# Designs tried in a protein design chat: miniprotein binders against q96jn8r1131to1294. Part 68

Target 1, 164 residues: q96jn8r1131to1294
Amino acid sequence: TLEFLENHGKNILLSNGNRTATRVASYNQGIVVINQPLVPQLLVQVRIDFLNRQWTSSLVLGVITCAPERLNFPASACALKRAAWLLRGRGVFHNGLKICEKFGPNLDTCPEGTILGLRLDSSGGLHLHVNGVDQGVAVPDVPQPCHALVDLYGQCEQVTIVNP
Below, E stands for the ipSAE of ESMFold2; O stands for the ipSAE of OpenDDE; V2 stands for 0.75 times the mean of E and O plus 0.25 times the DockQ between their complexes.

## First folded at step 7 (miniprotein)

Design c28 (at its last look DockQ between E and O 0.02; V2 from the best seeds 0.00; counts 0 for: pae E 4.6 > 1.5, placed apart)
Fold by ESMFold2-Fast, scan of step 7:
Structure c28 (fold): chain B 164 residues (1-164), chain A 82 residues (1-82)
Amino acid sequence: as target 1 above (164 residues)
Amino acid sequence: SEEEKRIEELLEKIKELLEEAKRLAEEGDPEKAKELLFEAIELIRELFEIARKLGNEELLILARELLMEAYEILKEVEEKLK
């Protein structure tokens, strides 16, 4: 079953059988990773449970192609300089480099209850799904194996893995 | 074929955009270079889609190479914009 890994950012507490991640302090140190590689056709979905609007930016999600089980996570996913493809705001980033300016909705403004999904197509294209709607290919060619990552940054203090 | 014509159009335009972006990055117009690079990346995305629809491994390899080239130029541009 899909769960968040026990290796996570230091401000994270896992609950609900490791399917709910809560950031319990500050605005950062909130990276979580799904326990299984993102294989083609697997749709990994998280629901935004709680937003603290004290902060201006919100969650980041994407994939990493390094092994996450023993990774020393930085304070934010955007500090990852190798093996990372991330969606932040409306941008798509590869190792800190913005490679697309406007993709999908603005993640900084998605409300509580929004379901965000990541899916790898049969050709290695990474798709973002928002409330069941495929936004298209955010990254055209992701190396495998890769692992779905969520950074509970800023406003986003809680997410839960949900089944399709 | 229609796909073959589209591939040729995409490759010509991608090449033009990448060459112009590299020139602009070197000549001190990194903001315009960045705009052209984003255009190139969108066309490369389309090239990937066609390669996959056709099962064309050679085209898929070429699309990857073009994407990597675009990312390297974009990295240089972003360094200049710091």
Scores: ipSAE 0.278, ipTM 0.685, lowest interface PAE 3.6, mean pLDDT 87
Fold by ESMFold2, look of step 8:
Structure c28 (fold): chain B 164 residues (1-164), chain A 82 residues (1-82)
Amino acid sequence: as target 1 above (164 residues)
Amino acid sequence: SEEEKRIEELLEKIKELLEEAKRLAEEGDPEKAKELLFEAIELIRELFEIARKLGNEELLILARELLMEAYEILKEVEEKLK
């Protein structure tokens, strides 16, 4: 069963059998990782449960290719400078480098209840799903194994893993 | 051969964009170089889609090499824009 890994950002509290992550302080230190690597048949989905519109920016969604169990996470996913592909706002970033200016919806405007999904196709393409709809390939060639990551940044204070 | 014709067009255009972006980065127009690199990356994404549809592993390898070249030039360009 899909769960958030116990190694996570310092401001995260896990609940609901480790399927719900809540950021309980500040605006950062909210990185969580799914406990299984992505494989072609696996669709990892999280629902945005709670947003605080006090902040301008919201969650970051993406993957890392380094082993997550003992990794020291930075305060924000944006500071990952190696082995990372991230979706932020409408941009796609690789190791801090913007590689696509506009892909999919603006994550900073996704409302509560939005279900965001990540799926790796058999050729290494990373797909974003929004409310069950495949948005296409965000990252065309991600090495395997890779691990799904959510950063409960800014507006985003709670997400829950949901089944497809 | 419709797909083969499109593949040839994509490869030619991608090569042209990458060559021009590298030249512009060296000539001190990194903003324009970046624009061409984003265009090249978009065409490379299409190349991946065609290669996956056809099951063409040779084309996937080529697309990966082009993408890595584009990323390397883009990194150089972004350092100039700091």
Scores: ipSAE 0.244, ipTM 0.679, lowest interface PAE 4.6, mean pLDDT 89
Fold by OpenDDE base, look of step 8:
Structure c28 (fold): chain B 164 residues (1-164), chain A 82 residues (1-82)
Amino acid sequence: as target 1 above (164 residues)
Amino acid sequence: SEEEKRIEELLEKIKELLEEAKRLAEEGDPEKAKELLFEAIELIRELFEIARKLGNEELLILARELLMEAYEILKEVEEKLK
């Protein structure tokens, strides 16, 4: 069963069998990681449950290739400088460096109810799915094993893992 | 314990599946190899869960290594299926 790990950002409260993450304070310290590594051709999805318009920006979605159990999470995913491939806004980032300027929809403007998914293809490419629709390859060759990461940042205050 | 017994069972089966998958990939049945790999991956998932439950870091490392091996074989299989 897919769940968020207990090792998470300081402002996160897990519920619903650790399938729901809620940021209960401030705008940051909201990183969570899904327990199981990504499996090729299997779609992993989270739903944006609640947005707080008090803040700017929104969730960051991506993967890490280090052991999540031992990771000391920074205040935001943007501060991850190793073993991280992230989708923020319309950009793709590797270890904090933007490697793609425009990819898929703007994650900062996704409304509540949006279902975001990650999938590894047979070649190691990381795909973004939005409401079930494949947006293409965000990262062409991701080291494996890797874990899906969600940073409940800015407006995004709650997400839930959902089945495809 | 029951967990320890299950770990042994999982490890044995996973290794068998990976070896068989690798053999089949080399011997011209990549479709069957792929099926075995997916089965192995599911068993590895269970291994991860047990490892986390027990706080067994060594087992976590082993599970990750097994998963990496499965993925490498899967890449080879997928190349053959193109």
Scores: ipSAE 0.022, ipTM 0.418, lowest interface PAE 4.0, mean pLDDT 91
ESMFold2 (binder alone), look of step 8: mean pLDDT 86; pTM 0.834

Design c29
Fold by ESMFold2-Fast, scan of step 7:
Structure c29 (fold): chain B 164 residues (1-164), chain A 82 residues (1-82)
Amino acid sequence: as target 1 above (164 residues)
Amino acid sequence: SEEEKRIEELLEKIKELLEEAKRLAEEGDPEKAKKLLFEAIKLIRELWEIARKLGNEELLILARELLMEAYEILKEVEEKLK
């Protein structure tokens, strides 16, 4: 079954059989990675459990193509300069460079209870799902293997993996 | 109801754990305080899930307040463990 890896940002506490990730301090150091590679057709979903409105920006979702088990994670996923495709706000980022300005809904405004999903299609396109609705292809031709990543940044202090 | 009884049980235990954790943190047993805080956080998460399923806004607010209190105590405990 899907779990968050024990290698994670230093402000993260895992619970609920490693299916819930909580950021217990500050606004950063909140990167978590799913324990299995994101293979085509696998839908990985997380629910936003708790938002702290003290902060402006919120969670980041995406994939990395490097091995995550022993990575020394930076303070923010957006600081990853290699092997990373990220969705933040309405932007799509590759290795720190914004490659799309407006894609899907604004992740900074998703309320508690929102279910966010990542899926690769049969052509290697990365899709974002929001409350079961496919937003389309955010990134074509993601290299494989890749791993789903969530950065509990800013407002987002807790997420839980949910089954499709 | 079954849910009402579970909510009452959770609230009683959460408050007990948070109070004991504060006492232990002040009296110089931060490691034990941390363990009690982790137990409290688990119960608060269960309370939050029940509140969400019931659509009970008051209970969701209460669960978040308890979680914030637990994190505040945990930060103090972590500083003492350094």
Scores: ipSAE 0.000, ipTM 0.133, lowest interface PAE 17.1, mean pLDDT 83

Design c3
Fold by ESMFold2-Fast, scan of step 7:
Structure c3 (fold): chain B 164 residues (1-164), chain A 82 residues (1-82)
Amino acid sequence: as target 1 above (164 residues)
Amino acid sequence: SEEEKRIEELLEKIKELLEEAKRLAEEGDPEKAKELLFEAIELIRELWYIARKLGNEELLILARELLMEAYEILKEVEEKLK
């Protein structure tokens, strides 16, 4: 069963059997990681439960290829300088470097109730799904093993893992 | 075939972009080098998509190698943009 790891950002509180993550303070320190490696064809999905519109940017989704169980998380996922492939706004980032200007919808504008998914295809391509719709290949060749990461940044204060 | 022609066009353009990006990074225009690298990465993604669609394993390996090279150059460029 998919859960968020107990190792997470300092401002995170886990509930609902570790399937709901709430950021309880500030705008950062909100990184959570799924407890199972993202294996090909596994669709990991989270629902945006609560947006605080005092902030401008919103959640970040992606994968890390380092072991997450004892990782000392930075304040923001985009500060990860090693082993990280991230989707923020409309950009695709590798280790803090923007490698694609526009991909998929703008994650900063997704409303409450949006379901965001990550999936590896059989060739190692990382896909973003939005409300069940495959947005295509954001990153064509993700090293394995990798782990799905959500950064409850800015507006996004709560997400819940949902089944397909 | 139509796909084979597109593959050849992509490979030639990717090679040109990567070589020019290396040159610009070495000669002191890392901002322009970064622009060319982003263009190369987009073309490599198209190449990877075509390779995957065709089930061409040799081309998939080549696309991965080109992507790795682009990222290595991009890392060097970022060091210079500090």
Scores: ipSAE 0.000, ipTM 0.324, lowest interface PAE 12.4, mean pLDDT 85

Design c30
Fold by ESMFold2-Fast, scan of step 7:
Parts: C-alpha cells; structure tokens; sequence
Structure c30 (fold): chain B 164 residues (1-164), chain A 82 residues (1-82)
C-alpha cells in the first residue's frame, strides 16, 4: 500500500499504480516522496530500474520532516535547506551541510537492480539497507513525523517501490 | 574552548557507559545494561548535535561509530531479554 505522492518534481512521471517513478527529461527535477510517514520499523524499499550513464552522479535518498503534499520541490534534493536528511554518494547531509563523508556504499555506483531501503529504529535512528543488508545508523536522531524521499538525480532515471 | 571541554566530557562518559553496559550484559544484568545504553545514546546524540554545529567532520564520524556500537550492544541485550 506504499505509493509515491502525486506531488513530485516536474520531470517525474508516475506509473504502475504510483509505485514506479520515471524521470522523463534532463538530469534533475526528479524528487518523489512516499505517501505514508516513515514510522519506526517500517522498511521502505526502492529498486533501481534504469541508469543513464551519460550522467556522473546518481540517486539521493533520505527523509524530510515537512509536510510533502503541497511542497514546492527544488531542482535537486540537496538544495533543500530545511528539514532534510539526505544520503548522496557516500555522504550524509543535513539541510545542505555534509555531516559525514563516508557512509555505506557509494550510491553513485550502485547498479540496476539494487534495492535501497530506509528504516527508523525505535530510537529515531535512520538506517540505510542495501540489498537487504543494514548499513547501520546514518542519522541518529530524526524528528517525527518524517517522510521517505528519493531524488532521481543524474544517472538514476527510474525506481520502483518493492515490498519485502 | 568551552565546546572542546564539553566534547571531552561527553566522550569520557560515553566510553564509561558503553563499557559498563557490555560488562552488565555479559555478567547477566541485561535490564541494567539497557538503561545504561539509553543514557549513552542520549549523550551520543548530544555529541552529534555539537559536531554538526561546529562542522567537525571527524567528530561526526566518531559519533556515528559510537552510536553503531551502542545499537550493536543493545541488539545483544534485547536478545537476552527475550
């Protein structure tokens, strides 16, 4: 019952019952948000369906703590200057500030078919999962409520929500 | 600086709490170990917030690793409490 919200970046097309997001133009304007808050123990997973290796960077994922339904999305998630905790490449970012340089695998090099997951633990720690493997706590203290966000940036032109 | 002193105090206390929690978990007091782990996590979050305000990347990495260690011990403690 997880879906992407109808409010999304202008280059996004939703399909497959709003469970697949495709970026249809350029390299940016590709932010999507999950329709339900990320509550503790809920594992939200997306599969990388299509990569265009013309571009150098790839998808960004993380959480936002603002209401997403009517949010005016910037061109990229990393331009969010409030209420955003993001994973890009190997970095962890809070409101545009890099707070960790090397966390988990490099998201810019994950191949098609990779399944990426976000989960909150009972203490508010945000975890990244890669192909079912918990990478640990990327962000220790995320305020609730928060919403899982994926930015189909650069190489990543399509993702699909997958269930366990 | 005052912030440097606070960081040192937090690191010493976090280390003490994590070591004591490990000891209690191994010696058969997982409930008390869990209490100390929650206190350690609270202090690690404070350390994380200070590191972010200072833009201290090495300290952010350290705080994350301490939090990982605390959660690993907590998982072991939770298993023993089943």
Amino acid sequence: as target 1 above (164 residues)
Amino acid sequence: SEEEKRIEELLEKIKELLEEAKRLAEEGDPEKAKELLFEAIKLIRELWRIARKLGNEELLILARELLREAYEILEEVEEKLK
Scores: ipSAE 0.000, ipTM 0.098, lowest interface PAE 22.0, mean pLDDT 84

Design c31
Fold by ESMFold2-Fast, scan of step 7:
Structure c31 (fold): chain B 164 residues (1-164), chain A 82 residues (1-82)
Amino acid sequence: as target 1 above (164 residues)
Amino acid sequence: SEEEKRIEELLEKIKELLEEAKRLAEEGDPEKAKELLLEAMELIRELWEIARKLGNEELLILARELLMEAWEILDEVEEKLK
């Protein structure tokens, strides 16, 4: 079964059998990673459970291609120095560089109850799914193995892994 | 020679701007901190362009590290500005 790894950002508490992640302080230090590699056709989904509207920006999600079990996480996912492809707001980022200005919906405006999914296609393209709808290929040719990452940044204080 | 002098100038200015921005962010002037961070980021971009032209891998890594430091300070500043 899919779970969040016990190696996570400092402000995270895991509950519900490591399927719910809650950021209990501040606006950052909220990175979590799924416990198994994102293999082609596996759809990994998280539901936004709680948004704190006092913050401006919201969650980031994507993939990393380094081993996450003992990784020392930075304060935010956008500070990852290598091997990271991230979706933030409307942009697609590789190691902090914006590589696409406008992809899919604005993640900063997704309400509570939104289900966000990540999937690799057979060609290694990374897809974003929003409430079951495939948004298309955000990143082509993602190196493997890779791991799904969620950064509970800003507004997003709680997410839960949900099965399709 | 001229490129080496420009690199040294850029590194000193970037360091000063990042240190001052961090201080202002902590002392409650986030708007001014943001202004200095944006200036630092522009200088870091110039440093990266020089590093790329020279094929200097160490300097490219340094420019990225400086940019990431600037982004960390900017994150703190942006949250304070809401």
Scores: ipSAE 0.000, ipTM 0.130, lowest interface PAE 15.8, mean pLDDT 82

Design c32
Fold by ESMFold2-Fast, scan of step 7:
Structure c32 (fold): chain B 164 residues (1-164), chain A 82 residues (1-82)
Amino acid sequence: as target 1 above (164 residues)
Amino acid sequence: SEEEKRIEELLEKIKELLEEAKRLAEEGDPEKAKELLFEAIRLIRYLWKIARKLGNEELLILARELLMEAYEILYEVEEKLK
C-alpha cells in the first residue's frame, strides 16, 4: 500500500494511515510525495476528495527525480526549478518551463471524485490516467529513480491514494 | 444548542445514507447506491462548511473521515457498474 511521505508542504495534514492529504490553510504549501519510487508499470492514483471553488486553479501532479525525504518544498510545485516534470491545467512543465500545451483534460476543471493516475511505461514515458483512461505520454524518457508528486494547490484541498 | 441539534441531524442523515448505500452496493443495486452517495457527499460538504465556519477542528476531522468513507463506497460502486 502506497503512502504520502511525512516530509510535505507546511499546510498539509496527513490522515488515514498517510493515504489522505488535506490542505488545512490558504491555497498553497500543499505539496505531497508518494513514499515509493514510481517504477515502470506501477500506477499511482489519487482521488480528488474536496474542491474549494473560492480559488480558480487546482491541483498539479507529476514527478521529481531528486530524493524527497529531506527536500525543502517551495510554496507551489511550479516553483521547483530542478528535477521536476509537472502537469498543470493543460500544460506540461519541466523545471518551471512549459514544454507542451494542451495535453489531456484541463486539471483545473476536474470535479470531486476524479481519479488521477501517474505511470511510467517500459521506455520511461510518463503517462497520465484520468478515471482509469490513459491520456498518453505526457513526458518521454523521465530519469529514474523518480517519485510521484501532488500539489494540493488552489481549489484542491484533499486527495486520497486509491488502489488500481 | 440549536447549532448542536442541527449538526446532530446532519450526522444522522449522513450516517443513514452511507449505511443504505453500502447495503445497496452489496445487495446488487449499485445505481441507487451511487445516487445515495452523491446525496451523502452533498451533506458532508455542508457539514464541512459548518465546521470551518465554527473553527471546530474535531468536526472538520469527522467531516473528512465521512467524505473518505463515502468515496471508498463510491469506488466499489463504480467498479460494479463497469
Scores: ipSAE 0.000, ipTM 0.214, lowest interface PAE 13.4, mean pLDDT 83

Design c33
Fold by ESMFold2-Fast, scan of step 7:
Structure c33 (fold): chain B 164 residues (1-164), chain A 82 residues (1-82)
Amino acid sequence: as target 1 above (164 residues)
Amino acid sequence: SEEEKRIEELLEKIKELLEEAKRLAEEGDPEKAKELLFEAIKLIRELWEIARKLGNEELLRLARELLYEAYEILEEVEEKLK
């Protein structure tokens, strides 16, 4: 069963059997990680439950290849100086480097109720799914093992893991 | 044939963009190098998708090699831009 790890950003509160993550303060310190590696064909999905529109930027999705159980998470996923591949706004980032300017829909404009998914294909390509629709390959070749990460940044204050 | 022509076009463009980006990074136009690298990465992504659909393992490996070369040059460029 998919759950968020107990190791998470300082502003996160887990509930609903560790399937719901709420950022209870500020705009940052909101990183959560799925409790098992993202293996090929596993579709990990989260629903955006609550947006606070005082902030311009919203959630970040991606993968990390370091072991997450004992990581000291930075305030924002984009500050990770480890092997991380992140989707933020319309950009794709690797270890702080923007490697694609326009991929898929703008994550900063996804409304409450949007279901976002991450999946590896059999060739190691990382796919983004939006409301059940595969957006294509965001990152062609992700090292394994890797772990799905959500950063409840800015507008996004709550997400829940949902089944396909 | 149609796919083969597109692959050839992509490979030629990607290699030209990466060579020019590396030259510009070394010779003092890192902002232009960055623009060319983003174009190259976009084309490499397209190449990778074609290779994946065709199940062409050699082409997937080549796309992967080109992608990491682009990342290396981009890292150098970003250091210069600070």
Scores: ipSAE 0.014, ipTM 0.451, lowest interface PAE 7.5, mean pLDDT 84

Design c34
Fold by ESMFold2-Fast, scan of step 7:
Structure c34 (fold): chain B 164 residues (1-164), chain A 82 residues (1-82)
Amino acid sequence: as target 1 above (164 residues)
Amino acid sequence: SEEEKRIEELLKKIKKLLQKAKRLAKEGDPEKAKELLFEAIELIRELWEIARKLGNEELLILARELLMEAYEILKEVEEKLK
C-alpha cells in the first residue's frame, strides 16, 4: 500500500494510484514523501523512469523526521536545514551538513531503470539499496519516526514506487 | 575473534582521529580537520555495522556517542570554512 503523499512539491503530478510521481515543470519543486513511516526492515524502492539530460544534477533520496502531511516543502530537498538526512550525488548530508564525501553510486549518473531503495535496519541505520544490492549504512541511528523522501531534482523527471 | 580485533582497531583509530580533528579545528586548520572527521565518520559507520550484527548494545551506544561528537566538531569546522 505504499504510495506518495498528496502533500508534495508544486511541480509534481501523481498518477498510477499515487505510485508514480512526475515533475511537469522546471528542475525543482519536486519533493515527494512516502505515505507511511519508514519502519525497520521495510524496503521502500523507486525506479527511475525518465531522465532529462538538459540538467546536470539528478534525484536526491533520503529521510525526514518531521511530519510530512502538512509540511511546506522548499524548492529543493537540499534546502531542508532541520530533521533531514539526504543522499545527493555521492554525498551524505544531515541538515545541510555534508557528513560523507563518497557513498554508494553517484546518483547524478544512475540511468533510467535503476531501482533505488531505502531501508532502516533494526538499530536505526539507514541503508541504500541499488538494483537490489545493499550499499551499507549511509546514516547510523536515524531518529524515529522517519519518512522516506525523494526529490525529483534536475535530470530526474519521473519515478515509480516498485515492490521488492 | 577477528571481529574483536577489528573493534579494538576501529576504536583506537576513531579516538585518535577525533582528538586530532578537534585540535586542528582549534589551531586553525579546518580543511585538514574536515578530512579527518570524514575518515572518523566512515570508521564509526563500520563500528556501528559490526555492533548491529553482534547485537552489542553497549557498542551501539558508544558508536552513537562518537558519531555525535564527530558531527559537533564538523559543524564548528564548516562554520569556519564558510
Scores: ipSAE 0.006, ipTM 0.379, lowest interface PAE 10.2, mean pLDDT 85

Design c35
Fold by ESMFold2-Fast, scan of step 7:
Structure c35 (fold): chain B 164 residues (1-164), chain A 82 residues (1-82)
Amino acid sequence: as target 1 above (164 residues)
Amino acid sequence: SEEEKRIEELLKKIKKLLQKAKRLAKEGDPEKAKELLFEAIYLIRELWRIARKLGNEELLILARELLMEAYEILEEVEEKLK
């Protein structure tokens, strides 16, 4: 069963059997990680439940290759200096450096109800799925093991893990 | 009551647009279906804003479900447009 890990950002409250993550304060300190490694063919999906229009930017989605159970999470996923591949807005980022200008839809404009998915293909390519539609390979040859990460940043104050 | 009337009108229009989009997608007018889907999504977002303002959890869930339905139809339409 997929759940969010008990180790998470300071502003996160987990509920619904650790399948729902809510950011209860501010705009940051909202990183959550899935409790199982992202193995090839496993599709991990989250639904955007609640958006706060007070903020401009929204959630960040991606993978980390460090062990998440004891990680001291930074205020934002974008502050991770090593072992992180992130999708933010329209860009793909590796350890804080933009490696792709435009990939998939703009994550800052996805409405409530949007289902975002991460999957590794058999060649280690990281795919983004939006409402069931495969957007293609965002990152080739992701090192393994890796873990799916969601940063409830800015507008995005709640997500829930959903099954395919 | 006045607000309930507005919600009912939005729901009626959204459901009609989604129904027409499904039909047009099947009948081979995917471009028109896509137009109707964008209109439906716009109205669903308006419904979501009202639900949030009212703190109406039932309506918020319904708005999310309608949004998911719209995007599923959009995926089918986009496959036909390739």
Scores: ipSAE 0.000, ipTM 0.098, lowest interface PAE 19.1, mean pLDDT 82

Design c4
Fold by ESMFold2-Fast, scan of step 7:
Structure c4 (fold): chain B 164 residues (1-164), chain A 82 residues (1-82)
Amino acid sequence: as target 1 above (164 residues)
Amino acid sequence: SEEEKRIEELLEKIKELLEEAKRLAEEGDPEKAKELLFEAIELIRELWHIARKLGNEELLILARELLMEAYEILKEVEEKLK
């Protein structure tokens, strides 16, 4: 079953059998990673449970291709300069380089209850799903193995893994 | 077909945008180059989606090659933008 790894950002508390991640302090140090590699056609989904509008920006999600079990996570996912493909706001980022100005909905404005999904297609294209709707290919040719990552940044203080 | 015409339109526009972005990056207008690259990348994503829908492996390879070219130009442009 899908769970968040015990290795996570220092402000994270896992609950609900490691299926719910809560950021309990500040606005950062909120990176979590799914315990299984994102294999083609596996849809990994998280629901936004709680937003704190004290902060301006919100959740980041994407994939990393490094081994996550003992990784020393930076304060935010956007500080990853290698092996990272991330969606933040409306942007798509590869190792810190913005490669798309607008893709899918603005993640900074998704309300509580939104279900966000990541899936690889058979050619290694990374797809974003929003409330069950495939937004298309955000990133082509993601190396495998890769791991789904969620950064509970800013407004987003809690997410829960949801099965399709 | 409708898809074939759209693919041809996308390929023409993508190549035009990438050529112009290279020129602008070389001539010292990296901000305009960046705008054209974002447009090209968006069109390449559309091409990728069509290629997958059709199961066209050759077109998928071409879309990958175009995207990598766009990323290389974008990296050079970003380095020039402070």
Scores: ipSAE 0.000, ipTM 0.218, lowest interface PAE 14.7, mean pLDDT 84

Design c5
Fold by ESMFold2-Fast, scan of step 7:
Structure c5 (fold): chain B 164 residues (1-164), chain A 82 residues (1-82)
Amino acid sequence: as target 1 above (164 residues)
Amino acid sequence: SEEEKRIEELLEKIKELLEEAKRLAEEGDPEKAKELLFEAIKLIRELWEIARKLGNEELLILARELLMEAYEILKEVEEKLK
């Protein structure tokens, strides 16, 4: 079964059988990683449960290609300079470099109840799904193995893994 | 035939955009270079999707090589924009 790993950002509390992640302090230190590699056609989905509108920006999601059990997570996912492909706002980032200006919806404006999904196609293309709708290929040629990552940054204080 | 024509159009335009972006970066217009690189990356994504649908391994390799080239130029451009 899909769960968040016990290795996570300092401000995270896991509950609901490690299927719900809550950021209990501040706006950062909120990185969580799914316990299974993102193999082709596996759709990993999280639902936005709670938004704190005190903050401006919201969650970041994407993949990392290093072993997540060994990682010392930085304060934010955008500080990852190696082995990371991230979706933030409308941008796509590889190791801190913005590689796409406008992809999919603005993640900073997704309301509570939004279901966000990550899926790898058979050629290593990373797809974003929003409320079940495939947004297309955000990143071609992601190396495998890779692991789905969610950064409960800013407004997003709680997410829960949702099965299709 | 139609797919082959589109692939040729994409490759020609991608190479043109990458060459022009590199020239503009060298001549001191990194903002314009960045715009052209985003356009090139968009076209490379389209090329990747066509290659994937066709199961064309050689084209997937080429698309990856073009993408890596675009990222390297973009990295240099971002450094100049600091």
Scores: ipSAE 0.006, ipTM 0.419, lowest interface PAE 10.0, mean pLDDT 85

Design c6
Fold by ESMFold2-Fast, scan of step 7:
Parts: sequence; structure tokens; C-alpha cells
Structure c6 (fold): chain B 164 residues (1-164), chain A 82 residues (1-82)
Amino acid sequence: as target 1 above (164 residues)
Amino acid sequence: SEEEKRIEELLEKIKELLEEAKRLAEEGDPEKAKELLFEAIRLIRELWEIARKLGNEELLILARELLMEAYEILKEVEEKLK
């Protein structure tokens, strides 16, 4: 079964059998990683449970290709300068560099109840799914193994892993 | 109106400054982050003044929320500067 790793950002509290992540303080230190590598055909999905609209930006998700079990996470996924491909707002970022200006919906405006998914296709392309709808290839040819990452940044204070 | 246009400009600039300040604070440039935060706070104060003159309660709440975000980032920056 899919769970969030016990290694996570310091403001995270895991519950619900490690399937729910809650950020209990501030706006950052909210990175969580799925416990299994993202292999082709595996659709990892999280539901946005709670948004605090005080903050200007929201959830970031993507993949990292480094081993997450002992990784010292930075304050935000945006600070990852190695081995990271991230979806933030409407942009796609590789190691802190914007590689696509507008991809899919604006993640800063997704409401509570939105289900966000990550999936690798057979060619190693990383896909974003929004409420079951494939947004297309955000990142081609992601190195393996890679691990799905969610940053409960800003507005997004709680997510839960959901099955298809 | 000109006020509506200015509000839109302020919100866009404030958001950009707060996002860049967060990035700089997290990437190890707290001195520059602090400079951007003070600029953001200046613009938030302008937004608050416009909201007050218009009697726009939703905008006053938003200005307060933006100020709280700025101060939360500033706390992180100040911790790094110690």
C-alpha cells in the first residue's frame, strides 16, 4: 500500500496510517514523499483536504531521483537544486530552473477536494492528472528510480493519498 | 477605475515579491530576502490604505493576510541572520 515516508519536513504530522499529511505550522517545511518508487503504470494520487487562503501560493508536486529515506529536506521543494522535477503554480521546474512556462492548471488555485496524480508512461514521461484527467507529459524521460514528492506549501495544509 | 487597476498592480507585485523573498530565504540569501520583504510590506500598506478609503472589507482582510505572510517569512529570515 502507498504511504508517506516517515522522513518528511519538520512541520508535517502523519496520520491515517501514514496516508494523510498535515502541515501544522507556518507555510513551509512541508515536504512528504511516497514510500514506493514511482514505476510506470503506477498512479499516485493525493486529495487536497484543507487550504488556508492566507498564503499566496500552494501545493507543489513532482519527483526526485535521489533516495528519500534519509534526505535532509530543505524548507521548500523550490530549494532542491539537484535531482528534482517539480510542478509549481503553472510552471515545470528542473533543479530550480523553469523548463516550461505554462503546463496544466494553476496549482495555486486548485480548490479543496481536488485530486492530483502523478504517473510515468512507458517512455518515462511524467504525467500530471487532475481529477482523473491526464494533463499530458510535463517532463519527458525521467530517470529511474524516482519518487513522488508533495510539498504542502503555503495554502495547502493537508493532503490524503487516495486510490484510483 | 484607476483604483481597480492600481489594486490589481499591487496584488501582482506583492505576490511576486513574497514568492521571491521566500525563495531567497530558503536558498540562503536572507539579506536580499529581507530587502524584498520590506518592499512588499510597503506595497501592502498602500493596498490597505486604498481598501480603507474604499470601505472594501474583503480587500482589508486580504491586505492583513498578506502582511501576516510577510511577517512569517521575515521571522524565518531573521532566524537565518542570527
Scores: ipSAE 0.147, ipTM 0.625, lowest interface PAE 5.1, mean pLDDT 89

